# Ledger of designs, part 21: VHH binders against C4-dicarboxylate transport sensor protein DctS (dctS)

Target 1, 216 residues: C4-dicarboxylate transport sensor protein DctS (dctS), of Rhodobacter capsulatus (Rhodopseudomonas capsulata) (p37739r437to652)
Amino acid sequence: TLAHELNQPLAAIASYAAGGLNLFDQPEPNLTMLRQAFEKMGAQARRAGLVIRRVQDFVKKRTPQLAALDLSEVLAEALSITAPVAREHRVKLASLIEGRIPGVQADRILIEQVLVNLIRNGVEAMAEGPRTGDDLTVRLARAGAAVTIEVMDRGPGISDAVAASLFDPFTSTKSEGMGMGLNICRSIVEMHHGSLSHGPRAGGGTVFTVTLPVPQ
Below, E stands for the ipSAE of ESMFold2; O stands for the ipSAE of OpenDDE; V2 stands for 0.75 times the mean of E and O plus 0.25 times the DockQ between their complexes.

## First folded at step 13 (VHH; framework vhh_7nfr_2)

Design u5 (from s4 with D102S E103G E106T; at its last look DockQ between E and O 0.01; V2 from the best seeds 0.00; counts 0 for: pae E 18.7 > 2, placed apart)
Fold by OpenDDE, look of step 13:
Structure u5 (fold): chain B 216 residues (1-216), chain A 120 residues (1-120)
Amino acid sequence: as target 1 above (216 residues)
Amino acid sequence: QVQLQESGGGLVQPGGSLRLSCAASGFDFSWYSMNWVRQAPGEGREWVSSISSGGGDTYYADSVKGRFTIARDNVKNTLYLLMDSLKSDDTAVYYCAAGLYSGSYTPHYWGQGTQVTVSS
């Protein structure tokens, strides 16, 4: 799995780091071995980067098949797909559609992927940390000439430190590294001339906001 | 335990046909979109086809569109891929994956794959 492919080099990095630290703590650290550990970490990081690039290349090479897309349908499918994992972690999925949502010109597959990924991320966040509630809610709304999709979790939130690198290819909020990175989600959304942002959820948690333009 | 087991692969001549099957167990099959993903030697994984949880929507990569047909039987917990007009370029290990329409990059579960070789 992609996750496995990414986790392998990451685990290796962690292992080398641990080894390096052990070396460092010795009364007479072997600097040669320490250097080698760092070199190996670097190599594994590069490997992980290549895996990510493959995913990115796939997304980039895919000519978006833009068609009129009912985001409500896409959301329903995404919720269906993520329902099992949500149940596993005792997360209640909810959707809120505010008003009439216009169709967007988008690639259904890519947008669905983004939504599923964001929902899964939210579920995992709720599973791994203290919860402020049991619901993950997705909200669809029109905002002027755009549609917003808000994936709102009740997880521990995102610290400023993590937020700074949240969309970094090497940053994961997931312990298991499942799914695609937020950077890929952002790339997909940007490919659709939209934006992906995050912020705190009132009462606790995180909101990821996808904004997609409405065809004029 | 979640299991996806692919079958039906083999050696076939160009222009030939194969039918792949994927037997799913250990999870609620009907809740997942199912995907076929393939990996050719020396290449990365390529998404081939997807089908929605209910089977109402099907998607195909441009490279297989018109030649491959994805189907599922939620009663039998089985995913199918009918491959017609096979080409040498279709040679790959074919994986069944449960999760997203995009297949190879965000699925929850993967099979072990089945080898498809198209050769004269």
Scores: ipSAE 0.005, ipTM 0.238, lowest interface PAE 12.4, mean pLDDT 84
Fold by ESMFold2, look of step 13:
Structure u5 (fold): chain B 216 residues (1-216), chain A 120 residues (1-120)
Amino acid sequence: as target 1 above (216 residues)
Amino acid sequence: QVQLQESGGGLVQPGGSLRLSCAASGFDFSWYSMNWVRQAPGEGREWVSSISSGGGDTYYADSVKGRFTIARDNVKNTLYLLMDSLKSDDTAVYYCAAGLYSGSYTPHYWGQGTQVTVSS
């Protein structure tokens, strides 16, 4: 439903942009109508921002609803949600699903938001500074009694100094303004009896690994 | 490449006003919470103000509350700080900083800073 709610303002923006270009190309452009096109585009961009904030608020207030979950389906949705920001920064999103992935007991909404946040973090890391490539790959695989989800970027990586405090809470700002950072993602994963870890990607970049147990 | 470029600093008398701007490029400005952070000579960095990604939530340090106003324009990709009733204690380099999910003292991106000097 997030993808659907964002597609509405995105379609409107595309329509106003096309109309604005037609007005701009007239020999004597109607500047009043052109201004209106820009104003409508801005309003739709703000509407998309409100949708995103509503989802963030919902996640912070959600009562967990654990059920059998197909991780490949939630990964596909997370990739769909993050595709616009990846495209903006020329990041190629890809997935690799290795073999048969058993279901896990999880809250679909909470796990989806963890994946969205990890993917956005990787895209934004790749937007900053040098890259070793343009791909961000999410690998889903079974590792013994667990399933792993690896979010692998090709950004600058994490220094040893930064790694030591990567999950520290933001204590100098009121908790209501913190948003969903890596410490919240770790808490959600731990609530599901899993773990969130990180390490270097072979060939450059960072890997964030979500590990979730397979029911016996 | 991410760029944050501050402007609008300068020399002002006590009680005066300044408006700082920060032009952003190279990333999705509307996704980031934005911050102003300042550093006085010989001091550590001090958080000043933050604004949520959509602009609906604003936060201020006690030292500036009621005198400073943070705003953003997500169409122009610009962050603002309106500074009123300036005091000599406000003398500092002011940095624009992009964080994740409504503010961070360890933001992902930093500007180069703009000098504000309050002196009679």
Scores: ipSAE 0.000, ipTM 0.096, lowest interface PAE 18.7, mean pLDDT 78
ESMFold2 (binder alone), look of step 13: mean pLDDT 85; pTM 0.865

## First folded at step 14 (VHH; framework vhh_7nfr_2)

Design v1 (from s4 with P107F H108D; at its last look DockQ between E and O 0.01; V2 from the best seeds 0.00; counts 0 for: pae E 19.3 > 2, placed apart)
Fold by ESMFold2, look of step 14:
Structure v1 (fold): chain B 216 residues (1-216), chain A 120 residues (1-120)
Amino acid sequence: as target 1 above (216 residues)
Amino acid sequence: QVQLQESGGGLVQPGGSLRLSCAASGFDFSWYSMNWVRQAPGEGREWVSSISSGGGDTYYADSVKGRFTIARDNVKNTLYLLMDSLKSDDTAVYYCAAGLYDESYEFDYWGQGTQVTVSS
């Protein structure tokens, strides 16, 4: 959720500003701690600015801001963000990082949002339909000149009829309401010269696969 | 590996002209806005000109407007700067730089620079 990602740094800024004012009003203000409060506010303002720029790029159809990215760190953060909703629905999140994963050129915020959306989609599919197990596993591996990220749930799977409309702009994960849909996830991945696909998981469920090129 | 290699610098008299080129490789050039930035001796870097990824929008610093022309060739992955009516104040190392869109907070890739010297 881009709205969620923006509200986090804004909330942090408000908290540090309130703390900084309390420090300022003390009889002998600790200037070192006051400086630290301003530094933390600045860091969060920069993070909010990056989110805003990415939202503007979607509206204006501009390309993502690419930089060297460690996908294992992005995956860890996405799992942390989705852990509460997974726990609520008694879904066990797991990861499998196979071998050394080379860096990719990608926009960290946008790729993180894709992973969060795919994980939440799988958790909700497992919560609201029949499921073949309690585990949702994300596998990160190198496949030749590319890196693959597979989000594997144990939900009911995707019929051919549903698959035909899966990336329709008005097909949405129920957990986000007005949030980012699978069509936007596909657009983000394609802007990174990658692909987003789906298929059945062995033993039941769905696999969504993000493929990103390794820089040449 | 990403490479940006400038060329075409040199020594020229005031009022003269130079054409700079920047050859790009190792990344998808057509996705990037391209920029010229210069650094005079003892000074910080100064933005000179920018061109959008498709080439349709161009921007110039006031100090060079009307004298410099930026262009790009997305087939040859090459950025150009045509400098006319050169002044001593234009003496600098000229860098090409790539950012993912026009108003990037920082450029992703930089060249090594080419020296332009304007003197009598």
Scores: ipSAE 0.000, ipTM 0.083, lowest interface PAE 19.3, mean pLDDT 78
Fold by OpenDDE, look of step 14:
Structure v1 (fold): chain B 216 residues (1-216), chain A 120 residues (1-120)
Amino acid sequence: as target 1 above (216 residues)
Amino acid sequence: QVQLQESGGGLVQPGGSLRLSCAASGFDFSWYSMNWVRQAPGEGREWVSSISSGGGDTYYADSVKGRFTIARDNVKNTLYLLMDSLKSDDTAVYYCAAGLYDESYEFDYWGQGTQVTVSS
């Protein structure tokens, strides 16, 4: 899995770093070994970067197979896929479908992946930080000539300072699943002529909003 | 070797403008979100602005909103900060920093900083 491919070099980096620190703490640190450790860390970081690039390239080069898509079905699938991780972190998944949702022209696999990633990100945010609640809610609604999918977590929120880094290609890919970063998610959504944005959730947390156009 | 080098700082009068630059080398600049952080004498580090790797998203501290503009050129591997309507309170060493921001102000890479002094 992509996650596995990324976790391997990251784990290696952590290991080399730990080793380096141990060397550093010795009365007479072996500088040669320290250099090697740093070189190895760099190499692993580059490898991780290549993996990310590969994924990005894949997404960019892939012509979406657009078909009429029922987003409610995709949402249900995404929730099913993320249910285990949510339970692990004691997050209650909820969905809200408001009104009649028109079909969109979209690639089912890619959109599903986006939703899975966003939900996972939300769950992790809730796990790592102070919570304002126990629910992660996904809301599906029509907004004019578009459909919106809001993934709403109860995590610590995102500061303005951190916000700019959210879509950085090096944002942490989570260990379970395809581990696509938010950058990839945005690329997928944009490929569908949509948009991916984020904002604060009322009462605390973050809302990631996927907007997809409705065929006219 | 990774390098971030700030430039463009100096002495300006209140209401004046400066343009800071940060030249990056030794890493894939286009893959990193970039940040400006400043530190005034006797004060802690203060986040000023951030820009996404692609430049599509920009964020500002409340203290500089409407006055400062962050930009980047990924072809030139350069980060910019246009500072308009400068105030005395803007006096600080300005640092460019690459990478993910956390509350600990731990970035992957830091510049050496450039001094900005706003004084009549």
Scores: ipSAE 0.087, ipTM 0.579, lowest interface PAE 1.9, mean pLDDT 87
ESMFold2 (binder alone), look of step 14: mean pLDDT 85; pTM 0.863

Design v2 (from s4 with S33T; at its last look DockQ between E and O 0.03; V2 from the best seeds 0.00; counts 0 for: pae E 15.5 > 2, placed apart)
Fold by OpenDDE, look of step 14:
Structure v2 (fold): chain B 216 residues (1-216), chain A 120 residues (1-120)
Amino acid sequence: as target 1 above (216 residues)
Amino acid sequence: QVQLQESGGGLVQPGGSLRLSCAASGFDFSWYTMNWVRQAPGEGREWVSSISSGGGDTYYADSVKGRFTIARDNVKNTLYLLMDSLKSDDTAVYYCAAGLYDESYEPHYWGQGTQVTVSS
């Protein structure tokens, strides 16, 4: 729900606030870090409004607002947003950017939401099922004329039976329907002329791969 | 105060080995992906290797695969890079970087770098 999506940036704000308070309580507060925390809070607050707007636009079947997008920045934001839930479930977030990543033409908010949802789903999978590890890793890389974003969890994996319906509408393994369904994520990615796929992670877990084209 | 301090660089002959270290302080080291990045004279930054926060996943640039090994000790808050079979092309300043790395954008934290020179 939109409310749920709004709670994500709000949670991030709360997290940064808590961090800022901790910094403030130190004998020698790092003012630079404190300022940065406030700046991040402000950014998330602004983004909350944009998230609502973008989700509404998507629901109305509007064309995404495409612009030159630095996926590294989007990834950083997504990781920041999901950091609290990851910590709650004792999941360590990892990230890797391999080489120079070209810019893509994409809607920043929508792609960010996709990543947030995928990361959150991975964290939840790790929380609810047997783990093969304690890290969720996101890898950003160039693959020819495309960029790939791999969200790799250490959860129980996805059975073939579940895989078959993974992207079906209203198919949620989550009882509480938290977050954007995978089908919506796929739709967003496809609207960007990309693809969303899944597969097993070596050693256990699942890999969700977002592929976005590089503009010629 | 956040600090990353690289060490272990120096002059080596081709085929030689070096071990770089990066001492981290002032932040929760165990929650960050750590990276090695290098910059050769007149060239841009080049990603070398990354290791996940828990150390479970390691990644390498094609240019260093099979020769370099990244490791970390979260108890000691230290990042390592074992460099074997060094080549002249490996000559660069090597930086330790915490957090998300991108060649075009600055990660959370950077070290000052350590010079590695491979020359006969």
Scores: ipSAE 0.009, ipTM 0.246, lowest interface PAE 9.7, mean pLDDT 84
Fold by ESMFold2, look of step 14:
Structure v2 (fold): chain B 216 residues (1-216), chain A 120 residues (1-120)
Amino acid sequence: as target 1 above (216 residues)
Amino acid sequence: QVQLQESGGGLVQPGGSLRLSCAASGFDFSWYTMNWVRQAPGEGREWVSSISSGGGDTYYADSVKGRFTIARDNVKNTLYLLMDSLKSDDTAVYYCAAGLYDESYEPHYWGQGTQVTVSS
């Protein structure tokens, strides 16, 4: 919750301030620990600032521009966009469209970005570690009142420990500046009244599943 | 090094026009949806416009639709915003941003901003 998100850095600041005053009052203050206390207070103040900016930006954020969208078309574009980096890492991109896919109400730019980001995440996972194959497949299918988009890589998979923090906005970093928080993809999908989930791929790797409702 | 550098801001009279540009380097510009985002004095950030990676789809906030035009040149790695019929409410720092703009506060890349002031 927003209250919880803000109370945590405030409580940490109070704790580091109390600890810092205790250190300061010692006859021979440990200056290294005192410096660390001030540095950690500063970091928590910046974290609180990020929470506050989220609240301040809420009214003025981009609203999804929902329109009838052909998911097969946006998938084809996302695959085209990611093809050069996939070739660089010798990842074979493939798509599988199962049956007739109804249109969905979605913002094309936002959904395209989700697909590009999920595909890029899979390509990078396959490039960084051992892989169980060279194919990254995106499967598009109807499941009852919804359409599913499965981005299936053959990377090393996601450990239970990593899975617990996958969507944590405060611990997500990537080398080379290409890191993308899965939390943003989840937020976009949820703005479309869908869901983003993950699980193991049969034979190794990870599946990220986007589920979008089919309109009446 | 990733860089987004805005230019073309300035002081303009109401009803006037400005053309903003944003030069991109250090990343694959053509991969990204590009955005203009503005921040007025004492206000939060406001999304203004977005353009798809290929340039075929454009979106605008209701407050600027019909007055602003977003464009991109993927050969020059440059994003543009043509602002016509400017009003005092358009006064803000305008930022170029690569990727999505939403509540996560995890922009892929942001520019430094350029000031636009609409005043008599």
Scores: ipSAE 0.000, ipTM 0.230, lowest interface PAE 15.5, mean pLDDT 78
ESMFold2 (binder alone), look of step 14: mean pLDDT 88; pTM 0.896

Design v3 (from s4 with G99S; at its last look DockQ between E and O 0.01; V2 from the best seeds 0.00; counts 0 for: pae E 19.6 > 2, placed apart)
Fold by ESMFold2, look of step 14:
Structure v3 (fold): chain B 216 residues (1-216), chain A 120 residues (1-120)
Amino acid sequence: as target 1 above (216 residues)
Amino acid sequence: QVQLQESGGGLVQPGGSLRLSCAASGFDFSWYSMNWVRQAPGEGREWVSSISSGGGDTYYADSVKGRFTIARDNVKNTLYLLMDSLKSDDTAVYYCAASLYDESYEPHYWGQGTQVTVSS
């Protein structure tokens, strides 16, 4: 799984960092073993980078492979993948699954990438500006003939000027890294016959809404 | 063989209207978002409008908002641009372009373009 492939190098980095601190705290630190810990951390950081690049390249070249999909399982995986960056920025990730959620026809890998990107964008928005709270909540609910996934952050929100060009495919100068990543997310959702929209969160912040049709 | 063929360009007076069409063949049109991009003489390419693969979301450059309408017909595999209230600044070659999810920032397929000239 994507979480497994990314968590392996991250867990290794954490282990070598803990071991390195233990060595450093000894009365007479073993410098040879400390050097080895740093070398191994560097190697695992490079491995994590390669995993991320390979996933991004795969997603960009993929034709959607639609199958019956449990969105609650995909959401759980996306939250697991984004948990480290959320902890770094003191963001509390939460999910809210309202009622019985029917399955959808979707490509699991592509939808997982959309959720990861939207959650990361929300965490980074909350890290970079004034916050109205520390919670980022993903709400999963049925809305008529569709299922909605709402990614709700507590960041500074999206100005009208930024909103006008949010999905412009030919600009990369827009702030907060929402440009080409959100355009890719929109394309993926539209390939699934859904839509991606945004609006204000009650009490401050932004809501990004993914809407996917329920098979009839 | 993949083809995008634009048509409907021509000469119009300021304030006039044109309808551009782009006929698509050789690929699954309903999977692609579609774009209109124009290039005026001596200028770089300028994005004009985009429409989602299902047709539910439309986007416009500020320079054409309120005057141009993008539409698609996934049964006929055809993209349209209705241009109203044309200005001399709209003079350009108009290209139809299809975007699919790949590693490139540029659209996956391009048409050959159709000339629109707004004069007198």
Scores: ipSAE 0.000, ipTM 0.112, lowest interface PAE 19.6, mean pLDDT 79
Fold by OpenDDE, look of step 14:
Structure v3 (fold): chain B 216 residues (1-216), chain A 120 residues (1-120)
Amino acid sequence: as target 1 above (216 residues)
Amino acid sequence: QVQLQESGGGLVQPGGSLRLSCAASGFDFSWYSMNWVRQAPGEGREWVSSISSGGGDTYYADSVKGRFTIARDNVKNTLYLLMDSLKSDDTAVYYCAASLYDESYEPHYWGQGTQVTVSS
């Protein structure tokens, strides 16, 4: 997965940094080894950057193949894809479809990716801290001339400090993982002339809301 | 506003030397790898040289290895290209370009270019 590809170089950077610090703390630090550690960190950072750029390029260069999309089907697929990680963290995935959901003009692959990323992020958030519940619920509903997709977790929530940079690259509310998924999600959603927002979930947790316009 | 401004181009004889400069403003120059790219008339863009953000790593196209030297001053926000032993084939518009991660991808920012003409 993209996340995995990003996490690998970042983990390596952290490892080299830790190693470098250990070297630094020696009575006679080996400067050659320290330099190598920094060089390796730089290399891994560049690698991570390439991964990010590839994703950006994918989003920017790929002309979205907009077609009538049944979001319920896409949601089902996204839940299936994320089921293993949810099980791993003892999270119960649930879906709620309220009313008749109109079709949207959207790229199936990109929207699926958004849902997968949001669900995964929610699961990870629930794994990080105290939970207010065991369920991650995705809600589909019509809101006027738009469809809303709400990914609702039971995690620790998002502080105001983190919220300001939530969609920025390398931002993370988790001990493990990255906020890169949210950045990608925002870009994809905006490409579809929609919006991505977040807020508190009643009873605890976070709600990420994707809003997509309904063709008139 | 982001700006990259090349200078130092001109007309030189074969075997001559030029020093190009690229003045950067409007962004954190020290975080970007810098690149020289050239375009000859009727040809596509050709990568010439790159330097890492800290200046520790330099890269050259085979066509310019041993003749060109890339350097940067992060205090002055300036990129340099020392061009020695110039050849007629070096005639091109030379662009400086800034990139964050890798030279293989489209740079984030481009200059307007400076003309280098090598002719007897």
Scores: ipSAE 0.000, ipTM 0.252, lowest interface PAE 12.5, mean pLDDT 85
ESMFold2 (binder alone), look of step 14: mean pLDDT 86; pTM 0.873

Design v4 (from s4 with H108R; at its last fold request DockQ between E and O 0.01; V2 from the best seeds 0.00; counts 0 for: pae E 9.1 > 2, placed apart)
Fold by OpenDDE, look of step 16:
Structure v4 (fold): chain B 216 residues (1-216), chain A 120 residues (1-120)
Amino acid sequence: as target 1 above (216 residues)
Amino acid sequence: QVQLQESGGGLVQPGGSLRLSCAASGFDFSWYSMNWVRQAPGEGREWVSSISSGGGDTYYADSVKGRFTIARDNVKNTLYLLMDSLKSDDTAVYYCAAGLYDESYEPRYWGQGTQVTVSS
């Protein structure tokens, strides 16, 4: 998440600052080390600035435009976008569309970004941890007055102990510059009057579920 | 300065109830998921419960599920743990922890802990 990306450099700054203070408190402060600490703080501050700019650019550039959206098309596009990273990590992408999917009122770009991010997160989870399989499957289905998009990975899963932190603003396991944090995804989905949840996948892995309302 | 201060611990009989509080300061409380972790004598740290930054999601260890309730007040920067139907096995030092992100149970911040003793 962008928040996580921001928190990382900020935490680093705090750490370097603390270290610097400790150095200052020594009888013979190592000035070289102090300088290095300040240099590192500066670098991290600049990094944080870049993260903020990216967030700002993302937020400023797009007023949500809600329109009738075919989610099957968005899904196809998201899969296309994420295909290279999936291949890189030897993940097979699959999609399942169950039944007739009604249109939703949504911002195409934002929803696409959510899907891309969730798929990417799933691929990364499969890359970083033990796998229970090689497939990441996205399932699109209607659930009453809503449509569900399930991004199902075969990664190590998410324990309950850490599950609460998944959507923290500054929590990100992603490398710099890659994707949106889950908190942003949730915000986007909630902006569409939907919900974003997670749960275990049968056989191992994680399911992220996006639920979007169908216009009545 | 970041500070987490637990309170509310004490001695209680089996079947009794306690309410723990954790007062947070020195950081943006609303940005962090909060956790309760406990450590019994001679045992390792055990995760008890977690609550998302916004309070919308809560999680519990199987050992406390149905008995404990985690809550938070982001206005007051306070985390709570309501403990009902306490058992002797619940005896431990309870720690408030901010930002538990991995299985190492090393939070970003944690308090000094409050002792909970369940004994007849």
Scores: ipSAE 0.707, ipTM 0.893, lowest interface PAE 0.5, mean pLDDT 89
Fold by ESMFold2, look of step 14:
Structure v4 (fold): chain B 216 residues (1-216), chain A 120 residues (1-120)
Amino acid sequence: as target 1 above (216 residues)
Amino acid sequence: QVQLQESGGGLVQPGGSLRLSCAASGFDFSWYSMNWVRQAPGEGREWVSSISSGGGDTYYADSVKGRFTIARDNVKNTLYLLMDSLKSDDTAVYYCAAGLYDESYEPRYWGQGTQVTVSS
């Protein structure tokens, strides 16, 4: 129903924009009707924003159902879920599990969703722009008191000019299908007392790093 | 109605300092990254600085790094740019902008601009 609730205002915006362009292209544009089209587009954009805010508030208020979780199993499932879209775009999915990975206290459904969204984001980046290779690699490793999950793509990377906007609720154009935005992924990871960060991949591309604490 | 209104521009000597402000209304300011972009006469737009929606991450163009400081106040819905050690090359109209969608610097909202002139 979320997809339906967002598709309604987006479809309305597209309709008003098409109608507005038709009016604008007339030899003598009716400015009153054109103004009304812009006003209606604005109203639908605010309606879409309210839907997104309600979803974000719901996620922030959800208490994670924490249980001992094998991250290697969650990673395998996330790779399985994303394999068709990766194959469609000729992206080779790979995993690297470095040593024994201790269990973490996490909500399997929420963490799986984060991994699926990060992998899809990397596949889309590699599909839509220049690449430094065809492999997207997810590395799972222990780093002291934490486990890290690094989703490493070979896409065009992230410039400093746009880096601040990565987690804005309205700037995720490549994942506008059924997925969550990066801002929601960060909220989920923070609810698990972890962090979500990004940085350049050596040789080109982007690394998104999820860090989760290990029970002592 | 969305409004971004810059202020604090003016004429300053080289080496001087200036503080720009951008007052925001009509949208959820705290949800957007904010940016300063400048345009010198006869030139294209140049990205200057960005700050994340929560204020924790700041970014600067190499040409201004170490001299300019971006800040925001999400209670007052105001974006700031503290400009130190100004050079003649900093002369431009400065715009505040909400969100950037790609390298074309196509933000969600633009301000009206404030003129900064650095001359001896």
Scores: ipSAE 0.166, ipTM 0.646, lowest interface PAE 5.2, mean pLDDT 83
ESMFold2 (binder alone), look of step 14: mean pLDDT 89; pTM 0.907
OpenDDE, look of step 14: ipSAE 0.695; ipTM 0.894
ESMFold2, look of step 16: ipSAE 0.011; ipTM 0.507
ESMFold2 (binder alone), look of step 16: mean pLDDT 89; pTM 0.903
ESMFold2, fold request of step 17: ipSAE 0.000, 0.012, 0.000; ipTM 0.388, 0.470, 0.320
ESMFold2 (binder alone), fold request of step 17: mean pLDDT 89, 90, 89; pTM 0.907, 0.910, 0.909
OpenDDE, fold request of step 17: ipSAE 0.661, 0.692, 0.695; ipTM 0.884, 0.884, 0.885

